# VHH binders against q08ba6: the designs that were tried, part 26

Target 1, 224 residues: q08ba6
Amino acid sequence: ESEYEERRDAEARRVKSGIKQASIFTLEECARIEAKIDEVVAKADKGLYREHTVDRAPLRNKYFFGEGYTYGAQLEKRGPGQERLYSKGEVDDIPDWVHELVIDRLVTHGVIPEGFVNSAVINDYQPGGCIVSHVDPIHIFERPIVSVSFFSDSALCFGCKFLFKPIRVSEPVLHLPVRRGSVTVLSGYAADDITHCIRPQDIKERRAVIILRKTRADAPRLDS
Short names: E, the ipSAE of ESMFold2; O, the ipSAE of OpenDDE; V2, 0.75 times the mean of E and O plus 0.25 times the DockQ between their complexes.

## First folded at step 18 (VHH; framework vhh_gefurulimab)

Design j5 (at its last look DockQ between E and O 0.78; V2 from the best seeds 0.00; counts 0 for: pae O 2.8 > 2)
Fold by OpenDDE, look of step 18:
Structure j5 (fold): chain B 224 residues (1-224), chain A 123 residues (1-123)
Amino acid sequence: as target 1 above (224 residues)
Amino acid sequence: EVQLVESGGGLVKPGGSLRLSCAASGFTFSEYAAAWFRQAPGKEREFVSAIWSGGSTTYADSVKGRFTISRDNAKNSLYLQMNSLRAEDTAVYYCAADHWVTYGSLPSEYDYWGQGTLVTVSS
């Protein structure tokens, strides 16, 4: 047991080494961005987005902008490396407000270089919502993986296993608090070598995250 | 020049209350996470509380439920309301700020620090 703990601690340190978090968005900025997210939700509800822009699930909706990709049950074949980008144009363009209010701020603060982001995904969670353990597809997205969290405080867990019926999550290697307005940057071990997830118990109220990524130039795409 | 200046420290009896203030200048305070640390005599500096730019807060277990951190961006100020003070709360309290924070960040990783204000809790 002690050995296990030591190993876990060691791994936790590795994970931490690949994590940076920045507090760069003010209360006002958060509120403004959150309002924009609400507009996205409203627009989606009206059916005004392209088909693959919106992915609905119980307690979690995803909105894909710029570049979208297949995942989970959408995959014809399961397993690592099976994710594919949609053909260009299958998802809506990144909204101007995402560029203006989010990406530009990140660039200004040196989080990412200008022109880096070509994919923006908004995950909107209701209480009890979750994302299962995964690694962002390395064959699709370059590193780092950047995310900004809104509406409420939550946590990103690393190294969890999910059990279903009912949903249960194992003890994580690392439990990373993710604050409202915080930017999380994943690279190295945190991005590539360990899974991350959001546990249902860590979403106590509405939470949204904007995930900003760069697709690889050689990322495979689905045929139209 | 970047400056953080703490105030509000003093002598208080156990069970009493005190409110600390930190005035920030020389940088865009509203974009920074801010934190309170404290250092008791002969002890290492320890984390007390933090508030992010987005308004979320966290507390050390030892002060949770007793202390409240807040900020006023218009005044470039950070506050720490300390209630139900205990003898073990006696320390120099420091204000700190940083753009980049990680869970478990070390004090040395914070960009800006104040000079501290002494809080003495004694009967």
Scores: ipSAE 0.102, ipTM 0.554, lowest interface PAE 2.8, mean pLDDT 91
Fold by ESMFold2, look of step 18:
Structure j5 (fold): chain B 224 residues (1-224), chain A 123 residues (1-123)
Amino acid sequence: as target 1 above (224 residues)
Amino acid sequence: EVQLVESGGGLVKPGGSLRLSCAASGFTFSEYAAAWFRQAPGKEREFVSAIWSGGSTTYADSVKGRFTISRDNAKNSLYLQMNSLRAEDTAVYYCAADHWVTYGSLPSEYDYWGQGTLVTVSS
């Protein structure tokens, strides 16, 4: 009872210690970037990207640039630790506009050092879209994990668990707002030691996120 | 030198309206989150409203529906439109700004502060 609440509060504090958020992108910059995201969607709809650049799911599409990885049926074994980078050249390069409009701005504001990012993914959510609880694969990506939110506000939930009969999602340890034009930086406990998700109720309008990461030098890769 | 200067405070009758302004200088205001806080005599500084660079806003429950925060980046200015004023809105109102703002509601999230403007809602 009392001990339960104390442990829950302590975990929330550990999660918070690994989170930084910054207001950086202006209304006008958001509008420009959002138009570029729409161009990516249109180009993907015309089949003009490499096969592994585009990953489609109900109410959520992913667009991998620079580096991408497999986390599904292409692996002989699945589960934590089994994710592998695609062979070099299997996803399209990071578009110039991502460097110019997003990465360079983050470098200028001291969020990341120059040259850090070699992977950019765009997740595009329709209303009610979600992503189940996960940890960005520790064996693939260095920390921090940096993201910038676009179109609408949402939330990133930490520490949710599924309960059965009936199926319901447990109350998160932390409900973190992710606002249009804001930057979220995950490291430490928040990146490594607790899962995060986006719940369907937290995607009320179209939302996109650009996630900027660096792959580890020793990250496992599919041999092609 | 970073400066935030509030103006527009004064005496107003209950049910009235007032518009506060905050002029920003010495930094690229359009990139910052900005907020209004208030402090009544003998009380701690309390959150009123915040606005982020991307346009998102939040409000304290006590002012929701009555107050509107806005910004004009061309004029480097933050505004608070206060309608349906009540005696309990009497306070010194402060503007604040920072890059590193998660919730918006905590004074510790902001490094830059104005000197305040007094709003008195008469009985």
Scores: ipSAE 0.517, ipTM 0.814, lowest interface PAE 2.5, mean pLDDT 90
ESMFold2 (binder alone), look of step 18: mean pLDDT 86; pTM 0.877

## First folded at step 19 (VHH; framework vhh_gefurulimab)

Design k1 (at its last look DockQ between E and O 0.01; V2 from the best seeds 0.00; counts 0 for: pae O 12.2 > 2, placed apart)
Fold by OpenDDE, look of step 19:
Structure k1 (fold): chain B 224 residues (1-224), chain A 123 residues (1-123)
Amino acid sequence: as target 1 above (224 residues)
Amino acid sequence: EVQLVESGGGLVKPGGSLRLSCAASGFTFSEYAAAWFRQAPGKEREFVSAIWSGGSTTYADSVKGRFTISRDNAKNSLYLQMNSLRAEDTAVYYCAADHWVLYGSLPEEYDYWGQGTLVTVSS
């Protein structure tokens, strides 16, 4: 048991070494961005986006901008490396407000270089929503993986396993608080060598996250 | 005993329409997500459409714009309106339900299944 704890601690340290967080956005800035997110939701509800821009689930909606990719149940074949980018033009362009209100701020603060982001995904969660353990596809996206959180405080868990029937989540190696307005940057071990997830119990009220990434030049695409 | 019973299958010409029904019994259907799957001859069972207890829906790309899933909780019934039918829509169609469904498109998410109803689209 002591040995297990030591190993867990060591693993947690490895994960932490690949994580950077910063509080960059003020409450006012958050409110502005959150209003824009609501506009995205409203537009989606009106059916004004391209087909692959919007992915709906009961407690979670995803909005893909710039570049979209297949994941989860969308995959014909399961397993690592199976994700594919959609053909260009299959998802809507990154909204101007994302560039102006979010990306430019990250660039100004030195989080990412200018011109890095070509994919923006908004995950909008309702209470009890979750995302299962995964690694952002390394064959699709370069590192780092950058995310900005909105609406409410939550947590990102590393090293969890999801079991179904009934749904259960194993104890995480690392439980990382993610506050409203905070930026999280994943690289190294945290991005590549361990899974991360959001547990249902960690979303107590509405939460949204904007995930900003760069696709690899050699990322595989679906056949059109 | 939990039971799902499909009906409405039959022979239809390409371009035609058909409405499938699934009658649920033995459980509180209104609290469950429900789905349609289909299995064509010589092929694996594939996802068609799902509807959650709250009314949210999802569709396979192959049926989007042509098929509509709906439910009547008062009648403990699930429906699939199929329009603009194609030869490739020929299959046994199964109704499925489960209390907990995350993605909706995976057969392993569903514990309850009907026996299926055959839909044949042929000229």
Scores: ipSAE 0.000, ipTM 0.280, lowest interface PAE 12.2, mean pLDDT 91
Fold by ESMFold2, look of step 19:
Structure k1 (fold): chain B 224 residues (1-224), chain A 123 residues (1-123)
Amino acid sequence: as target 1 above (224 residues)
Amino acid sequence: EVQLVESGGGLVKPGGSLRLSCAASGFTFSEYAAAWFRQAPGKEREFVSAIWSGGSTTYADSVKGRFTISRDNAKNSLYLQMNSLRAEDTAVYYCAADHWVLYGSLPEEYDYWGQGTLVTVSS
């Protein structure tokens, strides 16, 4: 095998070592949760959430619950480690249905311990939507990073880079399927040591993901 | 106790059809990923098809377009509709299930297995 192929294969193995996936949510449960996600979208469209709960972008909207943080264009100062939690009360609490329909199920299946989650984010993608390469901020969130996919199947790509004008994405080290009703758990190398993204070509139909995290006790906060 | 029991195997001529069933008991089947694997004499067990709890499916290239996996959660059952059968489809077919499934195509991803049902395709 060439030196290039060996290095890519070795990195792919390191990434895989930090990934677990589980099939947990039934077709009926997915339908119930998807209806609740539609309710969140409708409530946001009516302006009924707190200011920092809703972040809109072309083909992708984010809904922060429990905790929210500055990122991308919201960063006051750019650079590594500059993300900050918003002040308490700046985002809406995690909805009861997220606890009852999603978090409790993950606890029952041993994915996360009781009381772990204090941050839930819903990302809602339209066809062709994407999220650029990133690492979930290590100074804000504990590991693991847990997510559950809804509406349609997609892929989470590791180690690719976005180029702009025009948008192009390099070949990933690992192309991880993320299937409706399945849970993805990122830790170790996959969470900390390589970027991940969702490529536009991997969002073929409306997709949503619920991302469940715990903020670090020492995470910096805007008004701390 | 967890059980998976296959049925519906038999002798079929090339070009024929057969429907395999897998009855699950002792667990909440609707939450699991489930799959069909097959093993021809003298060969290793190979992937046929998988279905996830949320409805996603995948197929081995050799059966795509000819086989259809489905599940009936009310009956705790998994099915494989096999059409346009060929001699090379002759094998013992196994049902498998697990929660912790990444790609679905690797036998080591599944902890629960049935005992198999024989499908023979010959003239």
Scores: ipSAE 0.694, ipTM 0.866, lowest interface PAE 1.2, mean pLDDT 91
ESMFold2 (binder alone), look of step 19: mean pLDDT 88; pTM 0.899

Design k2 (at its last look DockQ between E and O 0.70; V2 from the best seeds 0.00; counts 0 for: pae E 4.4 > 2)
Fold by OpenDDE, look of step 19:
Structure k2 (fold): chain B 224 residues (1-224), chain A 123 residues (1-123)
Amino acid sequence: as target 1 above (224 residues)
Amino acid sequence: EVQLVESGGGLVKPGGSLRLSCAASGFTFSEYAAAWFRQAPGKEREFVSAIWSGGSTTYADSVKGRFTISRDNAKNSLYLQMNSLRAEDTAVYYCAADHWVDYGSLPEEYDYWGQGTLVTVSS
């Protein structure tokens, strides 16, 4: 048990070394962005987006802008490295407000360089919603992985395993608080060598995240 | 010039209340996470509470339920409402601010600090 704990602690330190968090969005800015997210949701509900822009699941909706990719049940063959980008134009462009209200702020604060982001994904969670343990596809996205959280406080867990029927989650190596308006930057070990997830118990009220990434130039795409 | 100036400290009896204020100037306070720390004589500086730019808050276990952190961005101010004060709450209280604050960040990692205000809880 002591050895296990020591190993876990060591791994937790490695994970932490690849994580940076920043508090840069004001209350007013959060409210404004959250209102824009609501507009996205409303537009989606009206069927005004391209087919692959919107992905619906119980207690979670995803909205893909700029670049979209296949994952989970969408994959013919599951496993690491199987994700593919959609052909260009299959998802809607990144909204202007994402550039103006989110990306520009990150650039100004030195979180990412100008022109880095070409993919923006909004994950909108209802209470009890979750995302299973995964690594952001390394063959699709460059590092770092940047996310900004909205509506409510939650937590990102590293090193969990998901069991189903019923949904159960193993003890995480690291439990990382992600607060409303906070920016989380994943690189190194945290991005590449350990899985991360959001547990159902960590979403007690509505929560949304905007994930901002850069696709690799050599990222594989689905056949048109 | 960046400044954080604490006020509101003083002598109070056990069970009493105080409200501390921190006035920020010289930087865009509303974009920063802000925190209260305290240091008792002969002890290390310890975390008390923090509030993020998005309004979320966290507290040390020793002050949970008794202290409330808040901010007024229009006034560039940070507050700490302290209720049910105890003798062990006696310390110099400092306000601090930083953009890049991780969970469990050390005091030394905060960019800006005030000079502190003394709170004495005594019968």
Scores: ipSAE 0.333, ipTM 0.705, lowest interface PAE 1.3, mean pLDDT 92
Fold by ESMFold2, look of step 19:
Structure k2 (fold): chain B 224 residues (1-224), chain A 123 residues (1-123)
Amino acid sequence: as target 1 above (224 residues)
Amino acid sequence: EVQLVESGGGLVKPGGSLRLSCAASGFTFSEYAAAWFRQAPGKEREFVSAIWSGGSTTYADSVKGRFTISRDNAKNSLYLQMNSLRAEDTAVYYCAADHWVDYGSLPEEYDYWGQGTLVTVSS
């Protein structure tokens, strides 16, 4: 009986309806941006960023710019809806080169309106790195969620479950390629109604992603 | 007007080489994904190789290690270097391009197509 398979196929179509991808950033632009990402890594290694800008994990470092928020082990109360923005001044401002090389290009191509972005995150993965299944917190961020991929190709997986001891990742509803220089835009069902992740097996070599978002005006902040 | 024009096809012996070119005009080629497909007589159009604006490439299993896709954005050109040619490589080769390409291997992902250039591999 294929009722289960038909429901999964229908869900995959709903996910796809909330995804746009474009081949925007040229080889030369990627190389320039990748060099800037390396500069961020070097600056972080020298301890030159504010306290909550850098979040280190095995095989994946995160660099929060403009706004950052509590998640995972940083929460006093865990679960959906408990994420809070850090107090102003706890993360560094979005670097000028992110505006000049990434955000402005996305605005020019009509991906996002001018002035939309106030949060930029760089995730830098080593081979085998991952990010567990999640939804970018709806109470913190407006939609769309925009990302640009660098260094190597990977996949963004939807509908997986991560379990630990041992680490297990279920079959995704959708396995979406995310290629070097491509832009991925999540909205609707893809952003709000299904989780997404990066699986360890989908990071074969170093990969980075720049994630560009706008925080909601009513997003809760830690000092409330 | 978007235009893709293939050239470089011809007759070669098995084991030989050819280099195909595709000249692009009417759009900012450097920001598009581009691909080669081929169609043998009586068969469906078949994926050969794709290249994205960021330099990522993918290849059909049947051509890996023998064919190399490349692009020259300054010349608005896409290339396919075909080495170690076999009889089964005989086909009309098509250049394709599109801004919205996820997998690269599906013909329906591409809105823009060239006219094709014939490659014949025969003793």
Scores: ipSAE 0.332, ipTM 0.729, lowest interface PAE 4.4, mean pLDDT 90
ESMFold2 (binder alone), look of step 19: mean pLDDT 87; pTM 0.888

Design k3 (at its last look DockQ between E and O 0.75; V2 from the best seeds 0.00; counts 0 for: pae O 9.2 > 2)
Fold by OpenDDE, look of step 19:
Structure k3 (fold): chain B 224 residues (1-224), chain A 123 residues (1-123)
Amino acid sequence: as target 1 above (224 residues)
Amino acid sequence: EVQLVESGGGLVKPGGSLRLSCAASGFTFSEYAAAWFRQAPGKEREFVSAIWSGGSTTYADSVKGRFTISRDNAKNSLYLQMNSLRAEDTAVYYCAADHWVMYGSLPEEYDYWGQGTLVTVSS
């Protein structure tokens, strides 16, 4: 038992070494961005986006901009490395406000270089919503993985296993608080060598995240 | 030059209230997480409360329900409203700020510090 704890602690340290968090966005800026997210939701509800831009699930909606990719039940063959980018034009372009209000801020603060982001995904969670343990596809996205959180505080868990019927989550190796307005940057071990998830119990009120990534030049795409 | 200056400390009776202020200058305070720490005589510096740029807050268990952290970005100011003060709250209170944070409760997470203001709770 002591050995298990020691191993867990060691792994937690490795995960931490690949994580950076920054407080960049003001309360006012958060409010502005959150209003824009609401506009995206409203537009989606009206059916005004391309087919693959919007992905709906219980207690969670995803909106893909710039570049989209297949995952989960969308895959013909499941398993690591099976994700594919959609053909060009299958998802909507990154909205101007994402560039102006989010990406430019990250660039100004030295979080990412200019021109890095070509994919923006908004995950919008309702209370009790979750995302299962996964690694952002290494064959699709370069590192680092950058995310900005809005509406409410939550937590990102590393090293969890999900069980279903009912949903249960194992004890995480690391429980990372993710604050409203905070930027989280994942690289190294945190991005590549351990899974991360959001547990249902960690979303107590509405929460949204904007995930900003760069696709690999050699990322595989679905056949047109 | 980066500067944090605390004020509002003083002598107060048990059960009383006090409001601390921290004035920031020399950097864009609104883009930083900020925190209060305190150090009692003969004790280690301990976490009191933190507030992120987005307005999220956290508190030490010992002050939950009694203390409230807030900020006014227009005034580049951090505040700590302290109610129901106890003798054990006696300490020098420090404000701190940093751009890169993970937990918010660790002093090593903060690069900028004030000189502190003394709060004495005594009958």
Scores: ipSAE 0.021, ipTM 0.456, lowest interface PAE 4.3, mean pLDDT 92
Fold by ESMFold2, look of step 20:
Structure k3 (fold): chain B 224 residues (1-224), chain A 123 residues (1-123)
Amino acid sequence: as target 1 above (224 residues)
Amino acid sequence: EVQLVESGGGLVKPGGSLRLSCAASGFTFSEYAAAWFRQAPGKEREFVSAIWSGGSTTYADSVKGRFTISRDNAKNSLYLQMNSLRAEDTAVYYCAADHWVMYGSLPEEYDYWGQGTLVTVSS
């Protein structure tokens, strides 16, 4: 009992040590960025992006820019560490507006150094959407992992067991709010040593996130 | 220089209303999270409400439904509308601000603080 509580409290502290959050993006900036996200969605609906830029799932679509990678059913081989970057040319470049409205602001505020980001992903959730428990692949991406939330507030859950048929999510070690216009920075234990997810019950309204990462120079890549 | 200055405190009867203001200067207020805290004599400073740059708000359970936080970025100002006031709302009210705010409810999350304005709720 007390030993179990100490273990959970200690893990929560380790997770928190790898998390920073910042309030940066104003109401007006959020509205502008959200309109640009809607433009991405519209362009994707017209089929105007490259092969692996758009990945559709029920209640959650992903839009990969700069770099994309294999995961889930897309994996060539089963097992941990099997994610691979798609060949050059398989995803569209990071749009200019992502640089101008998002990345440059993060650089100005000292969140990331200039030139760090070469991968941007937009996840667009409808109510009840989710993302299963995962770690952003360590062999693909450098740290930190930086994200900015848009449209509505939600939560990022750490240490969950995400189960299917029916969809169930266990009680998290840490339930981290992710608020519209706020930046979340994951490093250390939070990025590497514990899984994170978004639970369906934490997506009550349309939500989007822009995730900004740097691929490792030695990240494995699929054959062209 | 960075400053936060509260105003609008005073004496009100139970059930009354009061609006607090906090004027910010010396920084780009619209990019910051901002919050109200209060401290009654002999008690620790406690959370009242917070608002983020993107418009998200949170409230302590004790004030939910009675108090409303808002901001006017054109005037670099934070507000707290306090309705249905009770004797236990008597305290010095402080505004606070910071970029690096996770939960919003912890005083240690905020670097910038005002000097406070006294609210007394008494018959």
Scores: ipSAE 0.749, ipTM 0.885, lowest interface PAE 0.9, mean pLDDT 91
ESMFold2, look of step 19: ipSAE 0.710; ipTM 0.871
ESMFold2 (binder alone), look of step 19: mean pLDDT 88; pTM 0.892
ESMFold2 (binder alone), look of step 20: mean pLDDT 88; pTM 0.893
OpenDDE, look of step 20: ipSAE 0.008; ipTM 0.287

Design k4 (at its last look DockQ between E and O 0.46; V2 from the best seeds 0.00; counts 0 for: pae O 10.2 > 2)
Fold by ESMFold2, look of step 19:
Structure k4 (fold): chain B 224 residues (1-224), chain A 123 residues (1-123)
Amino acid sequence: as target 1 above (224 residues)
Amino acid sequence: EVQLVESGGGLVKPGGSLRLSCAASGFTFSEYAAAWFRQAPGKEREFVSAIWSGGSTTYADSVKGRFTISRDNAKNSLYLQMNSLRAEDTAVYYCAADHWVQYDSLPEEYDYWGQGTLVTVSS
């Protein structure tokens, strides 16, 4: 390998050290949860959620529950660390079914402790949808960052450059499969020290993910 | 007590078919990733196929199109349908399972293993 390939291999090992994956959700459980996700989508399409619960983008919609935060065009000031939690009550509460079907199962399997989760986000992708390279904001969220995949298989890519017009994504340091019903847990280097994305070529069919997080006690919040 | 027990191995002529079974007990099999590995004499254990709790499957390149992995959660069983068998498929076949699997083709990812069943492909 070149010196470049050796550096990439070393970084891949550092990323892997911050990743755990688990097989937990059965085919039947996935089907049940996927039906609930469809109910969320339908309710959002009827305009029945609070304004900041639903964030629509081309081929990807986000549904924030429990806590939501400003990002992208919503930021008052550009730059790192500028994300802010919305005022309490500006997003809908985490639905009971998310607690019962997803969070409680993760607690039972020792993935997260009881009472850890206060933020749940559903990302719903259509074929060719994506999420640009990012780090989940360190000043907002504690670690680990936990996600569960639904509908179809995909991949989580680390360390790539994500550009638009046209969409161009550099070769990732690590291409991590994320399979229907599997749980991905990010901490350490993988959560904090490298960006991750979902590339358009890795969303071949409708896919959804439920992301489960805890906000920091000192996370900044928008002034009321 | 967690157990995985393979069966269905035997002698088969080249081009033939064989179906391996793995009976799981002592755990909630439906929640686990499960896999087949094989080891030929004098060789390292190699990945054959895996199936995840949500139904996703993977295959080694050498067996794609010839082998089919499946599971029956009601019977706590894992299967490997092996078609178009070749002499190179001769090996002891092992089933494996774990919750905590990042790379399903790496044997060190799996804590639970069966004792193996011998498949011999010979004229």
Scores: ipSAE 0.621, ipTM 0.836, lowest interface PAE 1.5, mean pLDDT 91
Fold by OpenDDE, look of step 19:
Structure k4 (fold): chain B 224 residues (1-224), chain A 123 residues (1-123)
Amino acid sequence: as target 1 above (224 residues)
Amino acid sequence: EVQLVESGGGLVKPGGSLRLSCAASGFTFSEYAAAWFRQAPGKEREFVSAIWSGGSTTYADSVKGRFTISRDNAKNSLYLQMNSLRAEDTAVYYCAADHWVQYDSLPEEYDYWGQGTLVTVSS
């Protein structure tokens, strides 16, 4: 038992070594970005986006910009390495406001280099919403994985397993607070060697995250 | 030249209050997270509180509800309001700054440090 805890602690430290966080956005900036997110939601509700830009679930909606990819139930065959990028043009371009209000800020603060981001995903969660344990596809995205959180405070969990009927989550190796306006950067072990998730109990209010990534030049795409 | 200069330390009675200040210069303070650490004699330096560039804050359990960290970017200043001070709060208090901060970041991971200011809580 004690040995198990020690091993878990060691792994937690390893995960932490691949995590950087900063809160570079003021409350005012958050509010402005959040208003833009609401505009995205409204536009989606009007059916004004391309088909693959919007993915809806009961307590979570995803909006894919720049580059989109298949995941989860969308996959004919599940498992590591099965995700594919959509053909170019299948999702909407990254909105100008994402560049101006989010990406430029990250670049200015030295989080990512200029021109790095070509994929922006907005995950919008309702209370009790979640995202199951996963690794961002290594064959699709370069590292690091950058995310910015909005609307409310939440937590990112590493090393959890999801059980269903009802949804249950095992104890995480690491529970990482993710505050409104905070930037989280995943690399190394945290990005590649352990799964991360958001537990239902960690979303008590509406929460959104903008995930900013770079696709690999050799990332496989679906056949046109 | 990068500098962090603490001030406001002194002798105070238990239950009293102090406000520490840290003046930053030589770098763009507003882009940095900032933190307070403290070190008592014969003890390791310990985390007290941090404030990110965007204003989010965190506190050690031992100071929660009693201490408040804040910043004024226009003045390149960091503050620590300490209320309900206890004898165990006696220490040299240091301000530090870093671009990337975790709540449990080690002191050696911070980019910049001040020289410290002594806070003594004694009856």
Scores: ipSAE 0.006, ipTM 0.289, lowest interface PAE 10.2, mean pLDDT 90
ESMFold2 (binder alone), look of step 19: mean pLDDT 86; pTM 0.873

